# Ledger of designs, part 138: miniprotein binders against q9bqp7

Target 1, 240 residues: q9bqp7
Amino acid sequence: VPQNWFPIFNPERSDKPNASDPSVPLKIPLQRNVIPSVTRVLQQTMTKQQVFLLERWKQRMILELGEDGFKEYTSNVFLQGKRFHEALESILSPQETLKERDENLLKSGYIESVQHILKDVSGVRALESAVQHETLNYIGLLDCVAEYQGKLCVIDWKTSEKPKPFIQSTFDNPLQVVAYMGAMNHDTNYSFQVQCGLIVVAYKDGSPAHPHFMDAELCSQYWTKWLLRLEEYTEKKKNQ

## First folded at step 10 (miniprotein)

Design yb42
Fold by ESMFold2-Fast, scan of step 10:
Structure yb42 (fold): chain B 240 residues (1-240), chain A 94 residues (1-94)
Amino acid sequence: as target 1 above (240 residues)
Amino acid sequence: SREELWERIFELIDKGDKEEALRLLREYIEKYPDNPLALFIVADLLYDMGRPEEARKVLERAKELAKKTGDPELIEYVELLERLIERLLEELKK
């Protein structure tokens, strides 16, 4: 149990659209400062086992590909992921920037992979938007907040390729989603409540993406685990 | 007890004391034979120590156990190490 527990949901908020909500999805820019990001907290609080596996994977990949080959591999994975997120933001945005779509971004196997998921996504409320938890002192940049099959979700888009440069990030992804959710539910820049999460794993070969839906109960369970990771990070930083 | 032994093994690995880490890992595996990660770590350390034939044998056991326990993430690490072991074994034949 976390020593400094805080609720994930805000009982004063609703998941229904507010009349004051903007007609376009929110896109609040991420401001860099000393406040830790969700990803940094998770990276700094990996178990000894997770750290061992990640460092060994890096060492072994460098042995297989060489230093330059490993850099090229990780750069390509990063670039593919970036293009995938850019394409999704373009597809889901009602803004005129959609007219500047790059054909190459829209033709990837990853975009083919998510087509059946996108048909169930509507009511987009935020895209590539910053969240801050003022009380718990962390920040994040979420991918998307939209309705999936009628339920308002924090949606996280993931690409899958074997081998992956950061295998442990797949394990921590539910924690990332609920961390964003808890921050948004208590962030004054947002007026609505999110109670569900969705992790979508897209495949390079275009095979159908796997959606991992997280209901309110599951989100609450992962929220407790996130609070423990945040507490560990805070204590570790204080000792330095 | 189990957690203390597991923590101690990683401390030894971090210090570079691979021989002592292997000794404690073998004790751990005797007492807790259901952990495929422990077998993987043994194979990884044997590879580092220039013992690829022993590493290959242990790694096959790790792979089999990982499939039984449903650990697909560990299988990815196993496959990478398999490729490196086979490459090293081919180089030694030359």
Scores: ipSAE 0.485, ipTM 0.824, lowest interface PAE 1.8, mean pLDDT 84

Design yb43
Fold by ESMFold2-Fast, scan of step 10:
Structure yb43 (fold): chain B 240 residues (1-240), chain A 94 residues (1-94)
Amino acid sequence: as target 1 above (240 residues)
Amino acid sequence: SREELWERIFELIEKGDEEEALRLLREYIEKYPDNPLALFIVADLLYDMGRPEEARKVLERAKELAKKTGDPELIEYVELLERLIERLLEELKK
């Protein structure tokens, strides 16, 4: 392991199945504290380009929809995303009574969109679970850790109004995924190694979801970019 | 450098120096003609400055380049601004 450098992968860990692997996926609750979350770091270190585009998009949307219309739009997007994540957790959980209870959630267009991806998902190890990088001092709440086409992945579920056929279209999502991966690989609550990521973009109309697979090399490239964002966050907080 | 010029453009926009931002954006586009986002920013600034005729022309170029490069997020921003420009142009005729 190189000095003065923090690797994304933990050389002390294996991605091999453990005899003590739980039959129920891990779900470690997120404990709020002074340690920054992945989301906070990314929000506080947006490039000037990202800030400009977000501010202009908000201004333009308000001009088109009105303030109340914009508030309704953003609330609906949030609610749809929440329901989508709840449905996915239900589907991927081994608890049958939970799946029965959430039957109405399972009939959304977003769930139809991801059916072909879900057929390739197995060996779920964590769902809606907290991760902490003890050395780099950040926390996060990841959506899912499971095998996708035989490879153990940190999986991030996204809903979108527009097609996102390229990974570049998913903004900071690759950074979010590798941040969770690096944290999990160095979190004492977990014993396995994750080397791959998957961003799944689902569509409301049921159009086939776009899977963006990130192999170990791509994850390492984005990890370098995440470390720069984390360093920028630390510098900004010090100057406050 | 490319990164320094790009950052400087946004600093000027943040300060409200829209004319100087447009000058540097023109310089940037001459050096890096394959960036549809730069053309979009020019169109957005022209719209903000009350120059919708010029904004429409630049936005058309941004839209065409964005479709060629496969940038669906930018196309969403382009279409939103396109609708607002047409609305403003109709209002100015009154």
Scores: ipSAE 0.575, ipTM 0.868, lowest interface PAE 1.5, mean pLDDT 85

Design yb44
Fold by ESMFold2-Fast, scan of step 10:
Structure yb44 (fold): chain B 240 residues (1-240), chain A 94 residues (1-94)
Amino acid sequence: as target 1 above (240 residues)
Amino acid sequence: SREELWERIFELIEKGDYEEALRLLREYIEKYPDNPLALFIVADLLYDMGRPEEARKVLERAKELAKKTGDPELIEYVELLERLIERLLEELKK
């Protein structure tokens, strides 16, 4: 158990829509400062195994593709992920007049992969929105908060690409989701409670995406692990 | 303990002491034979040390074990290293 334990859920909040809540999804901009992001905390607290695999993968890819080829590969992976997230935000946002390039984004294999999941998504409350845990002092940018099969979830959209930067990178995704959830539940910019998570892994070839639903109990289990990673980050930074 | 031995192996790799890391990896594999990642690390170190023929043999064992234990992510790393070993072996025969 972490020394600085803090609850993930806020008993003063409800997951039901409130009449005073905005009618459009929230999109609070991420304003970076010295406060660590969820992704930075996770990157700085990787196991030695994860660090080794990431460094070796980078070195081996550079040997195979060349420096320029590796840069192009990683830029393309990043760009594909960015475009996937942009397409999802467009699909889930209130309708705007679409430009031709936006229409083309909606036809990717990744978007086809998630179609069956999108049919079960409704009641969108936040898209590409910043969260901050005011007490535990970390920030993040979550993808989506919406109802999935009637349950309000923090939804994280992932693309599958090979080779992956490090083994078990998908394992940290549950930590990322609960970190955002705990932050949102204690962020004054939000008024509702989220108790469930959903990790959606989309595939480039259009194969059906794999949904990983996280109920409140599972979220609480991963929250404890996230608090341990946050504690490790804080201790490492103190000893720099 | 298993975890202490595993951590020590990575400390040796970070220091560049590949021979000692290989010694501890062989000890680890004898005690815990169902970890395909340990075999992959042996192959990776052997490749980096300029021993591609030994690396290839160990890497094939890693691949077979990864398939048996259901580790498709590790298989991607194995295939990347396989291609590099083949390039190195081709270069060495020139």
Scores: ipSAE 0.565, ipTM 0.868, lowest interface PAE 1.4, mean pLDDT 84

Design yb45
Fold by ESMFold2-Fast, scan of step 10:
Structure yb45 (fold): chain B 240 residues (1-240), chain A 94 residues (1-94)
Amino acid sequence: as target 1 above (240 residues)
Amino acid sequence: SREELEERIFELIEKGDKEEALRLLREYIEKYPDNPLALFIVADLLYDMGRPEEARKVLERAKELAKKTGDPELIEYVELLERLIERLLEELKK
C-alpha cells in the first residue's frame, strides 16, 4: 500500500452543475515548474517488464524500418495524435470555429472512429486544461472533462494503429486519467467533482473507437496504483 | 517469490547472460504457465541468439496464450517479432 495515502475524491465537492458555473469550458494554462508532470512520473517509474518491452520494440522497429524510417514513423504518429487532439478541442469548444485543417481531418479515420462516442458527450467543463495537486506536488494537462452518457468524466483521447479492446491494453492510461482526476478534485481553480474516467481509443482506418469507461470503484483502484508510482518517483529522486 | 524471480531474470538479460536467463525463464514458466509474456521473452532471446527456428515455435505458443488470456498489447509485440523471424529465416535460405 502507499505510505502517503490521500483520497482521490473531495467530499466538499459535487458533480452537479450550479448556476455560477461558467458557460464556456475552462482552459487553465500549464505553468512549467520543477514540480513533476503525470507523464514524467509514469515514464520514470516503468516496471522492468515495461522497460524491456519498450526497448525491444524500439530495436525491432529500427530493424524493420531503418533508423530514418523509424524516426519518420514516430514523428508521423506524434503529429497525427496532436492533430486529432486539436480537432477534438475545436469540435467540443463553443468558442472556436473549425479550422480548414480540422475539417480535412473530419474526413480521416480517427474522427470517423469517434463519431459514435461524441454523440454521447455533452456538458463540456474543461478542455486542454492544467491541473495541479498542491498536496501531492504533481501537475498535468488533461484533454477533456465532460459528461459521457450522463456521468461527468475525465476523458482521455488516444490514437492507435492496432485494436485496443481491453483496458489493460492501454498500459498506464488509466493511471494518467485518475492522476488528473485526483489533481482536479483538489485544485482550487476548479469547483466540481469528477468520479469517473473514460479512455477513448480511436483508429486510423475508421473502425469504431473503443471506449473504456472507469467507474468510481475502478478509479479508486487505479488511484492506489498511481500513488505507489508517485511514491516510487519521489524515492528515486531522493536517492539521485 | 514471483517478483524476486522476475527481477533476477531481467537482471540476467541486462547483463547479457542469455543462457542463464533462459534457464530461469523455463523454471518461471513451469510455476506460472499462464503468463504469455514469459514465452515472448524466451522467443525474443532465442532470436537474439541466432536461433530463429526455436524462436518461431515458442512465439507461436506465446501468441496462442496471449489470445486466450486477452493480452492484445503483447500480440502487437509478438507480430513484430514474428515478421523479423520470418525475414531472418528467408535470409538464411539464400
Scores: ipSAE 0.359, ipTM 0.747, lowest interface PAE 2.5, mean pLDDT 83

Design yb46
Fold by ESMFold2-Fast, scan of step 10:
Structure yb46 (fold): chain B 240 residues (1-240), chain A 94 residues (1-94)
Amino acid sequence: as target 1 above (240 residues)
Amino acid sequence: SREELLERIFELIEKGDKEEALRLLREYIEKYPDNPLALFIVADLLYDMGRPEEARKVLERAKELAKKTGDPELIEYVELLERLIERLLEELKK
């Protein structure tokens, strides 16, 4: 049980569209801040097991690929993820400022992988947008807020290569999603309420992506776990 | 407790006390049977200790459990370690 409990949902907000909602998706820039990001909190509160497995995986990958091969591998993983997010933002954005689409980005196996999921996505409210929880003092950059199969969701897009490195585990992804959700629901830059989450794991070979839908009850369960991680981060920072 | 035992095991591995880590890992597996992650750690540790034949036997058991869990990332880790073990075994034949 967290000592500093705070609700994930905001009773002052509706999940219904209202007249104050913007006509184009919001894209609030993430500003440099001393306030910790969701990813920093999660990285700094990894279990001893997670830290151990990450280090072992790195050692084994270097043994298989060599130092240069491993550096190339990690660089490619990062670049592919970045390009995938850029392509999705382009596809989902009505923005005229996203000028000429990079055809190579749109032809990736990852984009093929998510096509069946994109058919169920509509009503985009935010893309690559900053969120801040003023009361709990954390920030984040969410990928997307849109309706998935008629439900307003925080959507987090993930890439997966063959072979998948063990340390790219999706274990903390539900925590990221609910952390963004709770921040957005209490951020004055937004006027709507999000109660559902969606984690989409896309595959490089174009195999159908796996959607992991999180209803309001599941989001509330993960929210409690996120609050515990945030408390752990705060305590560790005090002890430094 | 489960968490405290795992933390002690990781500390022992980091300190290089690999035999004591193996002893505690066996205790962990007896208490929490069919944990494929614990079996992977045993196989990985045996590989690191230059005991690839023993590592291969433990990894095969870990592989069976990983397939039952349907965890693709765990399966990929098993396959990575399997390739490294087989490479080492072939090198030792030379």
Scores: ipSAE 0.426, ipTM 0.793, lowest interface PAE 2.0, mean pLDDT 82

Design yb47
Fold by ESMFold2-Fast, scan of step 10:
Structure yb47 (fold): chain B 240 residues (1-240), chain A 94 residues (1-94)
Amino acid sequence: as target 1 above (240 residues)
Amino acid sequence: SREELYERIFELIEKGDKEEALRLLREYIEKYPDNPLALFIVADLLYDMGRPEEARKVLERAKELAKKTGDPELIEYVELLERLIERLLEELKK
């Protein structure tokens, strides 16, 4: 199957997108649909090794913490991530669009961790915004589209308890980023083209976040892998 | 080949044939002694089989290699198993 038929970059869009007027960042709500989300595709196409390790980890954590303790642990991890994303959206949104500003959210260790990255972020185009690939029929909710060190990027904010200094340590995150990028580049709700990605891993103790920049070449390589995962998902659905 | 071996090992573990899985993993480790994942799986199997002293020995090697290769997720799994092994060893002394 020739993957050249489904390029990540849209040949009909400019490589240097220009906004004619200053506008509020786009925030298109995610519509629930029968169309699969990026996260569902990735979850349903994990390797047997990843599934085995995840199940073992879950069983071992339950042994250590008990079922209630494990539930509390996972809920806390989820809440910390949610609060981090809410704080970042607040920080990156124009002041006049803020619905609520919680001082406590803005003072978290995760926000301290990411400060040096935020200094290089400008020109925000989209925040917590839905994307859909019209031809490949998948949807997603991306965190942020903004310029990082002068380059327009799909930016994905992650929280972690352990250091992740290498991009390969971020697992499927590069696939998630390029899936959002490809969708946005072919979504009629957007007029610009994104060619770069950025995964930012923030730490609870305020240790400096690790930025993983993905240039156009690297994005194209991960796009090929994403297309394979999407194909696997489609085949798996036929067998259910 | 490597992927096929892991799939076979996981199948054996699910069937309860842990000794055969262990044999295949040890043969693999003889050829590739610096694979921290293979060592981790050996330690996990030994723990599951009620052999925590042997599990501890193998896990120590897995931990050293995981830190060298920079796999933070594997280090997290290793440390979790380490805590469970130590807990089990303490309970067995009682």
Scores: ipSAE 0.438, ipTM 0.794, lowest interface PAE 2.1, mean pLDDT 83

Design yb48
Fold by ESMFold2-Fast, scan of step 10:
Structure yb48 (fold): chain B 240 residues (1-240), chain A 94 residues (1-94)
Amino acid sequence: as target 1 above (240 residues)
Amino acid sequence: SREELWERIFELIEKGDKEEALRLLREYIEKYPDDPLALFIVADLLYDMGRPEEARKVLERAKELAKKTGDPELIEYVELLERLIERLLEELKK
């Protein structure tokens, strides 16, 4: 699917601030339906090579940690990620206060890791909000839409135990971000245009998070790759 | 032909025909010398076969090539296997 048939940016939407925009961030719930999610499309279109590497990684991690150790590791990664996202939603939501939350949320290494990024985040427009691309027929649940250093971004919060100083080190995360962006830009539940992305990789030890800013040109490049993955997914569904 | 070679290589690995998989991997590497995945799989198989010294040498080449070609996903797998090989080498010295 050519990008010129399905552009990531909506020509009918303005880059200028809309006075009618709500002061409270949008939080549209994700409705379960037969329309594929961004994460499902990406998971179902992994190459045989990527699948093999993931399976071998699991086997090797089990050798290093033991079966129980591996289960504990994966459960802890999931729980820490969930708590990190919950803490960020609370911090960025004007309707919630941190005063009566678990003290451990505020003292998390991951939260310390992102402090310098949060100082540059303002004008929150959406938090944990559902998006749907009306013509390409896919859905997603994005983490955050806010201004980062004065530019409106789809922001994706990630946790990692190892440094990710290059955007290529974040795997399919750029595809996820642009998929959400394209959906939001063509979703009637939203009135604004997003042209930039931000992937923030937070570290467990509190080391400074790595921000991977994606300008409009980079977003357009990854959008082309996302359209290819979506086409592969659609083709697989026809044959299965 | 590239996809056909990979399909056959993965089939052999799943069936446990490691020596034949290594043979096809060598053939693949000659045709596609810029693909670090093939070198990684050679190192992975050599480790499984109890040949950690050979695995270490091949894995070093895989790591270099992965950094040059910009394959960061593979680098994470390389680092995990590197730790396992070094652990095995230390145990074998005893």
Scores: ipSAE 0.346, ipTM 0.742, lowest interface PAE 2.6, mean pLDDT 83

Design yb49
Fold by ESMFold2-Fast, scan of step 10:
Structure yb49 (fold): chain B 240 residues (1-240), chain A 94 residues (1-94)
Amino acid sequence: as target 1 above (240 residues)
Amino acid sequence: SREELWERIFELIEKGDKEEALRLLREYIEKYPDNPMALFIVADLLYDMGRPEEARKVLERAKELAKKTGDPELIEYVELLERLIERLLEELKK
């Protein structure tokens, strides 16, 4: 058990909409701060196995593609992900403005991949919005908070070149989702409770995306693991 | 323990003691034969040490076990290493 355990859910909050909730999705800007981001904590606390695999993957990809080919590959993956997130924000936002560039963006294979998931998404409450856990001292930028099949979820959109049909195939993504969830549930900028997560893995060729739903019990299990990673990060920072 | 042995293996890899890491990995696999990741690491080390024929044989075992245990992410690493082993074997045949 982590030494500084803190609950993921806030007993003073409800997942039901109330009259004080904004009619448009919240989009609180992420500001640069000395407070660590979820991504930084996870990157700085990788297991020795994860570090080994990442280092080997980089070395092996460079051997296959060359230095320039590897740089092109990683830049292309990054750009595709960025465009996918921008398209989803546009689709889910009630204040969407159609531009020539936006029309092209909306026709990508990744967007085709998620169409069947989007049919089940409604009641969007936050898009590309900053969260901060004031007590545990971390920040993050979540993709989306909306109802998926009637359940209020923190939704994380991922792009992949290869099938990811099992949640264990998504590395630290479950930890990222619950870290955002715990922060949002205790962030004074938000008034609602989120108890579920959803990781959606979209495919470039338009093949149907794989949704990985995380119920409250599963979120609680991953939350404990996130707290351990945060504790490890804090301890490492003290020793620098 | 299992976790102590696993951690020690990576410490040896970090220090560049590949032969000793390989010895402990073989011991680990004998005790825990259902871990495809361990087989993958053996294949990766063998490739890195210039032993591609042995690497190919172990990697095929890792691939089959990964399919059985439902580890599709590991299959990405397997396929990449498979291509590199094939390239090296072709170069050696000349």
Scores: ipSAE 0.553, ipTM 0.853, lowest interface PAE 1.5, mean pLDDT 85

Design yb5
Fold by ESMFold2-Fast, scan of step 10:
Structure yb5 (fold): chain B 240 residues (1-240), chain A 94 residues (1-94)
Amino acid sequence: as target 1 above (240 residues)
Amino acid sequence: SREELWERIFELIEKGDKEEALRLLREYIEKYPDNPLALFIVADLLYDMGRPEEARKVLERAKELAKKTGDPELIEYVELIERLIERLLEELKK
């Protein structure tokens, strides 16, 4: 157990979604570059195993595609992911903008992939919004906070070219989700508490997306692992 | 000592001591037979060392175990290495 362990849920906040008062989704811009981001912490605390596997995958892909082919491949994957997130933000934004953009954005295989998930999403509270854990001193930019099947979730949208039917296949994604959750629950810019997570893996060919729902217990388990990564990052930075 | 042995294996790989890493990986697999990733790493190292026939055999075991344990991402990685092994084997036939 880490010496500076902190709970993911804020005891001063309601642990149930507050369904009253419709408002425009929050979109707080990300500021401050000296405080580490969730993605930076995770990138800098990869295990030797994760680093080895990533480097081997990269080397093998370069052997298959060539250096220029690999650069094109990774650039295309990044661009498609960015466009997917932009499309989802537009679809989930307030009614007037949403109606116009819905008609223009239904062409993507990734968007087709998530249609059945979107039917169960409502009560959007935040979109592309910055979170900061005031006590643990880290920041993040979360994709979405909304009700999924009646439960308030931090929702993370992922694209994949191959099926990811198990949460174990999404690696650090559960850590990313709970890091955002813990930050939001302790960020004074937000007044509500989130206890659930959802990782949605969308597919390029339009095959149905895989939703990986994380209940409060599972979120607490991944939170402990996130705290260990954060502690490792802090110690590593101190020794640099 | 499972984590200590695992860390030692990666230290050896980083130092380029691939033969000693393989020896410890085989010891690890004997003690912890339900880890398909360990079998995958053996296959990958054998491929790196120019031993594609041995790599192919171990990789098939890794794939079977990964399916049994529900690790579909490892299966995709296995398939990538499988394609590269077959390319190398074809090149060696010349």
Scores: ipSAE 0.250, ipTM 0.673, lowest interface PAE 3.3, mean pLDDT 81

Design yb50
Fold by ESMFold2-Fast, scan of step 10:
Structure yb50 (fold): chain B 240 residues (1-240), chain A 94 residues (1-94)
Amino acid sequence: as target 1 above (240 residues)
Amino acid sequence: SREELWERIFELIEKGDKEEALRLLREYIEKYPDNPIALFIVADLLYDMGRPEEARKVLERAKELAKKTGDPELIEYVELLERLIERLLEELKK
């Protein structure tokens, strides 16, 4: 733990609904900035093992699919993920014409996969919304803040072609979630406190999604690890 | 230490010293036999060096441990490399 440790939770904030809280979900736009994003910090501080495995996977996939086939594969994965997030934002938005949107967005296997999770989601506070940790100087774009089974959570939606039944199978996703949480809890654009996280892994074939709930204690443990990754990033940037 | 040995292995791989990396990986595996990632890296390097029969044998061990540990991403990497090894072995028979 570093000497100048920063808390994930803000003692000045409540997790209870406030009369001043917005009646519609917040959607703060992400601003172009020199401040590093959560994703960039995590990508720049991967272990040598993680870098090796990712580069070998890329090389091996290119051997199997060809260069053009690999580009098509990665583009399709990206597009499917984007459409999945767009569909979830549409479904969770309080707009009256929600169900009249593009049917293609609503009928994917990934959306089928998350149906049972969505039944437990309510009280949406933010969707596709930018967060910034003013003191620690990082930014992010979170997917969703809502109540899951009665607990206010930062919810991160993930797509996968293979089962991810254990939280340790989701790699840096817990770090991403707590980074967003800590930023939101210290961002002046938000007035509430989030203490829990949820990683939802949806499957292309429509198999039931795996929810990975993170209570306050687990979030605090991953927050410590995120702070170390942020410190590593800062040191690497100084050496450039 | 375990971490120093692990870091040294990747430094050798980055420098292209695959034979020395394999030697240190064997030492690592003898000390830490339950790490399926180390076995996977051995199989991957052997495949890359044009030694698919040796790669196949090591990959079988990696697959067994990966299934035991429940690491789905590693299982995915193992299955991808398994398909490429079989393809190469079939091509060599021609």
Scores: ipSAE 0.577, ipTM 0.863, lowest interface PAE 1.5, mean pLDDT 84

Design yb51
Fold by ESMFold2-Fast, scan of step 10:
Structure yb51 (fold): chain B 240 residues (1-240), chain A 94 residues (1-94)
Amino acid sequence: as target 1 above (240 residues)
Amino acid sequence: SREELWERIFELIEKGDKEEALRLLREYIEKYPDNPFALFIVADLLYDMGRPEEARKVLERAKELAKKTGDPELIEYVELLERLIERLLEELKK
């Protein structure tokens, strides 16, 4: 059990839309400071097993592709992910107010991969927006908050070369989603409650994306695990 | 304990004591046979030590166990190592 437990949900908030809510999705800019990001906390608290697997993967990929090939591969993965997120932000902006649509961004196989999921997405409340947990002292940049099949979700868009049909295949991503959720639910820049998560894994060849829906109970389970990772991060910082 | 043995194995790998790491890994697997990552690490070390025939046998067991235990993230690592082992075995054939 975490020593510094704090609830993921805020009883003072509702997921019901208010007539006074803005029609344009929120996009709070991420302010860099000494407060750790969700991704930094997760990166610094990897298990020895996770570190071993990542190091071996890098070594083995270099053996297969060569050093230059590996650099090209990793640069391409990063760029494709960035462009995929930019395209989704553009598509999900109801009035195209955040960014003008770039035809090239809309032509990727990753975008085709998520079409069946996008059909079930509506009521976008936030896009590429910063969250901060003032009590637990962490920050993050979430991809999207919208209704998926009628439920308000923190939605995280992922690209993958390999099929990820199980939520366990998405590594620390469930922790990332609930960390954003808990921060948003207690962040004064937001007024609504999010109780569900959605991890969407898109494929380059246009194969149907795998959606991993996380209900409130599952989110609560992963929230406890996130609190443990945050606690471990804090202890490591004190011990150098 | 299980956790102490697991941590000791990684310490040995980090120090480059591969043969001792393999010995402890085999002890670990006998006591805790449901961990596909342990079998994967054995296969990885065997490949690294130039023993691809043994690595291939162990890796196949890791792959089967990973499917049964629902650890699909391991499959990507298995497939990469599988390709490298097969390439090495083909080169050794010559």
Scores: ipSAE 0.423, ipTM 0.791, lowest interface PAE 2.3, mean pLDDT 84

